# VH-VL binders against Uncharacterized protein At4g17700: the designs that were tried, part 2

Target 1, 164 residues: Uncharacterized protein At4g17700, of Arabidopsis thaliana (Mouse-ear cress) (o23610)
Amino acid sequence: MEEYEFLVRVREAGGFDIEHLMDTKPSSCVIGCREFDNNDDYNAHIVLFARMGIHKYNMIQGTNLQLSCVEKYNYRSPRVYSAFYITLIAKDPDACNSLVTFQTRVVEEGFNMTKLSCNIARPKPGPQENAALPRHSVDLEPVDVFYKGSLPEWPPEDAFNDNI

## First folded at step 12 (VH-VL; from t04 with heavy chain Y32W)

Design w05
Fold by ESMFold2, fold request of step 13:
Structure w05 (fold): chain C 164 residues (1-164), chain A 118 residues (1-118), chain B 107 residues (1-107)
Amino acid sequence: as target 1 above (164 residues)
Amino acid sequence: EVQLVESGGGVVQPGRSLRLSCSASGFTFSDWAMSWVRQAPGKGLEWVAYIKYDGSNKYYADSVKGRFTISRDNSKNTLFLQMDSLRPEDTGVYFCARERDYEWFDYWGQGTPVTVSS
Amino acid sequence: DIQMTQSPSSLSASVGDRVTITCRASQGIYDYLTWYQQTPGKAPKLLIYDASTLETGVPSRFSGSGSGTDYTFTISSLQPEDIATYYCQQYYNLPYTFGQGTKLQIT
């Protein structure tokens, strides 16, 4: 199967739930998948990206969803950008701490997180499969690994636990 | 500053060949996929051909398949379009454009005119 | 091939008017749609990608919206420098295809 034909199928599926396609992925495609369980360590960047999506949704909807865990993500890393399709579990304090499956797409452009944008941030749809947000970029201030001044505080590793 | 400069256009008779070049500067050419897009006089835009950043994948519009060959030399930051068996309907301005791996064209060259007529 | 039908083919409006151009795809394209501006004698210029995202440096009077098969490009207050032909393009699948263009003139 040609690379673009596989990408069309990924696009048709929305990018988040593509496990059923992976056996047909051409070797030329730069697409990866990761699934997590309760004992897995997260990549440092994936926690940041998950929080971006939740914050954007909270800002627009006036909610207070909190990240509980990351369930899985798929990513494309062509040479000039990386796109992450993240499925996560959020906790809703206003609904008796009920759990909500949530989806966010975050794009990293440039070297070392020089520009981040989030264009999908929504509860995982049943009937609402595309209903969270219009596609729109949000930028973060750059993070430089060589910076020696005051940096923003990052979430602790246990931010995905309800026990604090 | 990103620049794309096409050359090699001209006036030729049907059945003849031309080779277009596109010289790239101001960005890392070997990271970007490239396409050729053409525009007939007074008409709209038609995608012609695509080449992946490393040259490993090439795709063509049906109207040119078998007659045109896209290629690139990443050491010289140059994109090419070899145009064989030219027809009058190939007449138009040919643009090179860069893209992010099957996405949009964010920069276009100014184009090189090709006229195929007797 | 995905056919892109653009309306109107030409349009005249006054400075300050709101201008709307529509683009219809022959199938769903999942917001993989771009709007370009082409001034006479020049190359096309990217204005909007992902159906609604403005390219860097594009004035805020330009906007895009829509979903599925039906997409809209809007200039909120027409300026003299906006005289051009406007094209939509789908990049959902190969071959990439363009609308036939909308020639915008000022009365």
Scores: ipSAE 0.563, ipTM 0.806, lowest interface PAE 2.1, mean pLDDT 84
Fold by ESMFold2, fold request of step 13:
Structure w05 (fold): chain C 164 residues (1-164), chain A 118 residues (1-118), chain B 107 residues (1-107)
Amino acid sequence: as target 1 above (164 residues)
Amino acid sequence: EVQLVESGGGVVQPGRSLRLSCSASGFTFSDWAMSWVRQAPGKGLEWVAYIKYDGSNKYYADSVKGRFTISRDNSKNTLFLQMDSLRPEDTGVYFCARERDYEWFDYWGQGTPVTVSS
Amino acid sequence: DIQMTQSPSSLSASVGDRVTITCRASQGIYDYLTWYQQTPGKAPKLLIYDASTLETGVPSRFSGSGSGTDYTFTISSLQPEDIATYYCQQYYNLPYTFGQGTKLQIT
């Protein structure tokens, strides 16, 4: 499979759920996947990126979602930038701390995190049923929301620890 | 300051060859994929060829496959387009452009004109 | 190959007018779309990428929107320096393809 053909398949899948494609990845592709279990320590940068996505969503939608954990991320690093497709669990204090799967795409440009931007921040879309049937949902809004642009400067990483 | 400077354009007869160069400065050339894009007189833009940052992948528009060869010399920060068996329909301004590897062209050179006519 | 159909092919408007240009792809391109500005006698300049994200230094009067196959480029208040030809381009798949261009003139 040519490199650009694999990339098209990743793009068509949305970038977040690509594990089923990885057996066909050409060696020239700079795409990686990481999944976390309950014993893994997170990369420090990935927690910051996850919080950036949640913060941007909260600011635009007027919600108060909080990061609970990171399930996985995929990344693409073609030398001049890195794109991270992060799947995380957020909790909603306004809905009895119910949990929602959330997706965010964060792009790091330049050397040493010179520029960060968040281009996707949304609750993960649920399975779709035919129009007349009830859709599966968590207690949260089911509407997909896409964000563009850079996030504002945020507090240091330690300030985002939800349990002190 | 990012700079891309094309050269090597000119007027040639059909069937002849021409070699275009694109000199890059102000950025780490070996980290960027590059493309050639052309514009026929009074017409729109047409992508011609792509080369990966390390030269490992090359792709061509169908209109130029087998006639044009893209290459790069990362030690000299130079991109090339060898154009063989030129046709009148290859006439146009040829731009080199850098891209974030299968993404948009964020910087373009000013172009070099190529005219193929008798 | 993904065909990009841009409309209108030309338009004239007055300074201060809102200008809208559309670009339709022959298949879904998942927001992998750019808008370029080409001033006469010059190279194209990137304005918008990812369908709606402004490149650094681009005035806020420019914007992009759309999804799927249908994309829109808007100038909210036309300025004299905006005289140019505008192109959309998909970068979802190779070959990269461009719209035919929209020549913008000012009264």
Scores: ipSAE 0.545, ipTM 0.802, lowest interface PAE 2.2, mean pLDDT 84
Fold by ESMFold2, fold request of step 13:
Structure w05 (fold): chain C 164 residues (1-164), chain A 118 residues (1-118), chain B 107 residues (1-107)
Amino acid sequence: as target 1 above (164 residues)
Amino acid sequence: EVQLVESGGGVVQPGRSLRLSCSASGFTFSDWAMSWVRQAPGKGLEWVAYIKYDGSNKYYADSVKGRFTISRDNSKNTLFLQMDSLRPEDTGVYFCARERDYEWFDYWGQGTPVTVSS
Amino acid sequence: DIQMTQSPSSLSASVGDRVTITCRASQGIYDYLTWYQQTPGKAPKLLIYDASTLETGVPSRFSGSGSGTDYTFTISSLQPEDIATYYCQQYYNLPYTFGQGTKLQIT
């Protein structure tokens, strides 16, 4: 499979649920997947990115979702940026602490989080919705945001080494 | 400041060859994929060729396959288009453009004109 | 190849008018679409990527919308400096393909 043909399949799937495609990934593609279970430690940056997505959604939608855990993420790293497609569980205190599966896409440009943006932040579509929904299907303003010195809940660097 | 400067265009007869160059500055050239895009006089834009940031993958429009060769020299920050067996239909302004590996073209050069006529 | 069809091919409008240009793809392109502005004698300039995301430094009067096969570019209040030809382009799949362009003039 040519590199661009594999990328088309990833795009068709929306980027969040691509594990079924990975058997056919050309070696030249820089796309990876990580799934977590109860015993896994998260890397620190994924937790930050997950919280960023939830925070942006809360600000725009007037909600108060809280991060419960990260289920998985997929990433694509075409040299000048890395894109992370994160699937997580959020808790909704305003709906009797119900759990909702949530998706967020965070883009890191440069090294070591020098420029971060979030352009997808949404509850995961139900079984009736097509997994190939456009990456802009969240009711958000698509504006790049630099989180530097104003990032909420920034833990110490040592916490980043321990994930969650 | 990002700069892309094309050169090597000119007037040639059908069947002849030209080599276009695109000099890059103001960014890390070896991190970016590149494309050539052309525009016939008074007409729209047509993508011509793509090259991955390390030169490992190359793709061409059907209209130029077998006649054009895209290449790059990352040590000299230069992109090339070797155009062989030129046809009148290849006449146009040729732009180099950078992209984030199968993404959009965020910066374009000013173009170099190519005219293929008897 | 994915065919991109722009409408209209040319358009005249007055300063302050709302201008819309449409772009139709021959198949779904999942919002992998850009809009470019090209003033005469100059290179194309990126205005919008991902169908609706405004490039940094582009005036807010420009916007993009749509999904699937049907996409729209809008100038909310036309300014004299907006005289140009506008192109859509899909980057969903190779070959990258462009609409034929819309030449915008001021009445």
Scores: ipSAE 0.568, ipTM 0.807, lowest interface PAE 2.1, mean pLDDT 85
Fold by OpenDDE, look of step 12:
Structure w05 (fold): chain C 164 residues (1-164), chain A 118 residues (1-118), chain B 107 residues (1-107)
Amino acid sequence: as target 1 above (164 residues)
Amino acid sequence: EVQLVESGGGVVQPGRSLRLSCSASGFTFSDWAMSWVRQAPGKGLEWVAYIKYDGSNKYYADSVKGRFTISRDNSKNTLFLQMDSLRPEDTGVYFCARERDYEWFDYWGQGTPVTVSS
Amino acid sequence: DIQMTQSPSSLSASVGDRVTITCRASQGIYDYLTWYQQTPGKAPKLLIYDASTLETGVPSRFSGSGSGTDYTFTISSLQPEDIATYYCQQYYNLPYTFGQGTKLQIT
């Protein structure tokens, strides 16, 4: 399989649930699937990105979802950027702390998180199977204090619209 | 500032060869995929060829496959397009473009004109 | 190959007008769509990627929307400097393909 063909398959799958494709992944593709592990050095960033996605959603939808745990994340990391496809479990305090499977895509450009974007932040489409009980609560202890603070207000889509 | 400067264009007869160059500056050239895109006179844009950041993968439009060769010298921050067996329909302005891996073109050169005529 | 059908081919509008250009893909491209601006004799300029994300430095009067096969490019208030040809391009699959372009003029 050609590299671009594999990428197309990943795109067709939506980027989040691509584990079934990984056996056909060309070696040249910098795409990976990981289960969230608290011992992973990337955990702090993943948690931050997960929070970012939830925060974006909350700001747009007027909800108050809270991060419960990160289940898994996929990534595509060419040299010029890194895209993270994160599947997480969120709690909805407005719905008796019901759990919802949440998906977010966060792109990091440059070094040291200089540019972050989030273009997907939503509950997982489809029949929300009762989100399995969180396997493990997010441990925020390893997360730098810098990332534990409140996230800034998410600008509305028209925030920079000159027609305001 | 990101800069891409094409050169090597000219007027050639059908069947002849031409080698285009694109000099890149203002960014780490070896980190980026590059593409050639051409534009026939008064027409739209047509993707021609793609090369991965390390040159390990190359892809071509069907219209140029077997005739054109894309290459790069990362030590010289230069992208190349070797065009063999040129045809009149290859006439146009050729742009080098910086590409995110199989994504969009964020920077383009000014283009170099290629004319294939008898 | 994915065919990109752009409409209209040409458009004339007045300064301050809202301008809309459409692009239809022959198949779903899952928002892997860009919009470029090209002024005569100049290199194309990236305006929008991922169907709706505005490139840094691009004026906010430019916007993109759509999903599936149908996408729209909008200039909320046309400015004189916006005279150009605009192109959509899909990067969902190779070969990359462009719309035929929309030549925008100001009346």
Scores: ipSAE 0.848, ipTM 0.954, lowest interface PAE 0.5, mean pLDDT 92

Design w05
Fold by OpenDDE, fold request of step 13:
Structure w05 (fold): chain C 164 residues (1-164), chain A 118 residues (1-118), chain B 107 residues (1-107)
Amino acid sequence: as target 1 above (164 residues)
Amino acid sequence: EVQLVESGGGVVQPGRSLRLSCSASGFTFSDWAMSWVRQAPGKGLEWVAYIKYDGSNKYYADSVKGRFTISRDNSKNTLFLQMDSLRPEDTGVYFCARERDYEWFDYWGQGTPVTVSS
Amino acid sequence: DIQMTQSPSSLSASVGDRVTITCRASQGIYDYLTWYQQTPGKAPKLLIYDASTLETGVPSRFSGSGSGTDYTFTISSLQPEDIATYYCQQYYNLPYTFGQGTKLQIT
């Protein structure tokens, strides 16, 4: 299988549930699946990205979802950026603390979160929905340290200090 | 500032060869995939070839497969397109474009004209 | 190959008008779609990627929408400098394919 063909399979699957594809992954593909592990040093970033997704969704939908835990994340990390496909559990305090599976895609460009973008932030689609299609939402401008324009509303600093 | 400058275009007869170059500056060339895209006179855009940032993967449009060869020299920040067995239908402006890995083209050169005619 | 059908092929509108261009893919491309602007005698310029994300530095009057196979490009208020040919392009799969282009003129 060619590298681009594998990528197409990943895209067709929506990027989140691709474990079943990984046995056919070409060695040249910089795509991986990870289970969330609190002992991983990079998990702090994943949690931040997860919270970013939830925050974006809350801002757009007027909800108050809260991160409960991160279940897993996939990544595609070519040299110029890293894309993270995060599956998480969110709690809805407005619905008797019901749990909802949530998906978010966060792209990191540059080094150390200098530029972040989130183009997928949604509850996980049901089986009858096209899980591969990104949900249309208000596109927030990428957060860039050097951005001179108006930045989208960012989660408060304390939002990233919660332990999972 | 990102800059891409194509060169090597010209007028050639059918069956002849031509080598295009694209000089890149203003970014880490070796981190980016690159593509060639061409445009026939008065026509639309046609993707020609792709090369991965490290040159490990190359892909071609069917219209040029077996005749064109894409390559790069990362030490010189230069992209190449070797065009052999040229045909009249290969006539057009050839653009080099910086590509996010299998994604969109965010920067384009000014293009270099190639004319294949008897 | 994925065919991209762009419409209309040409369009004339007045300054200040809302302009809409459509692009239909022969199969689902999952928002892996780009819009480019090409002014006469110049190279294409990236305007929108991922179907609806505006490239940095591009005026906000440009926008993209759609999903699945059907996508739209919109200029909310046409300006004189917008005279150009616009192209959609899918990057869902190789080979990359472009729409045939829409030549936009101002009346």
Scores: ipSAE 0.885, ipTM 0.959, lowest interface PAE 0.5, mean pLDDT 92
Fold by OpenDDE, fold request of step 13:
Structure w05 (fold): chain C 164 residues (1-164), chain A 118 residues (1-118), chain B 107 residues (1-107)
Amino acid sequence: as target 1 above (164 residues)
Amino acid sequence: EVQLVESGGGVVQPGRSLRLSCSASGFTFSDWAMSWVRQAPGKGLEWVAYIKYDGSNKYYADSVKGRFTISRDNSKNTLFLQMDSLRPEDTGVYFCARERDYEWFDYWGQGTPVTVSS
Amino acid sequence: DIQMTQSPSSLSASVGDRVTITCRASQGIYDYLTWYQQTPGKAPKLLIYDASTLETGVPSRFSGSGSGTDYTFTISSLQPEDIATYYCQQYYNLPYTFGQGTKLQIT
């Protein structure tokens, strides 16, 4: 399979549930699937990105979803950026703390998170399967206090554009 | 500032060869995929060829497959397009474009004109 | 190959007008769509990527929308400097394919 063909398959799948494709992944593709592990050095970043997605969704939809846990994340990391496809469980306090499977895509560009973008932030499409009980609490120690703070209000999309 | 400067265009007869170059500056050239895109006179844009940042993968439009060869010299920040067996339909302005890995073209050169005529 | 059908091929509007260009893909492209602006004699310029994301530095009067196979490019208030040919392009699959372009003029 050609590299671009594999990417098409990944894109067709939406990027989140691609485990079944990984056996055919060309070696040249910098794509991976990860189960969220508390021992991962990148956990703080993933949690931050997860929170970013939830925050964006809440701002847009007027909801108050809260991050419960991160289940898994996929990544595509060419040299110029890293994209993270995060599947998480969110709690809805307005719905008796019901659990919702949530998906978000966050892209990190530049060195040291100079540019972050979130273009997907939504409950997982399809029948909301009873989200499994959170495996891990997000409030666990691996999350640096720096990342536990509230995110600022999501800026308008045109905040830094020339308004002529 | 990101800059892409194409060169090597000219007028050639059908069946002849031409080699285009694209000089890149203002960014880490070796981190970026590159593509050639051409535009026939008064026509739209047509993707021609893709090369991965390390040259490990190359792809071509069917219209040029077997005739054109894309390559790069990362040490010289230069992209190349070797065009063999040129045809009149290959006439147009050839742009080099910086490409996010199999995504969009965020920067383009000014283009170099290629004319294939008898 | 994915065919991109862009419409209209040409458009004339007045300064301040709302301008809309459409692009239809022959199959679903999952928002892997860009819009470029090309002024005469110049290189194409990226305006929109991922169907609706505005490139940094691009005026907010430009926007993109759509999903599946149908996408729309909009200029909310046409300016004199917007005289150009606009192209949609899918990057969902190779080969990359462009719409035929829309030549925009000001009356």
Scores: ipSAE 0.881, ipTM 0.960, lowest interface PAE 0.5, mean pLDDT 92

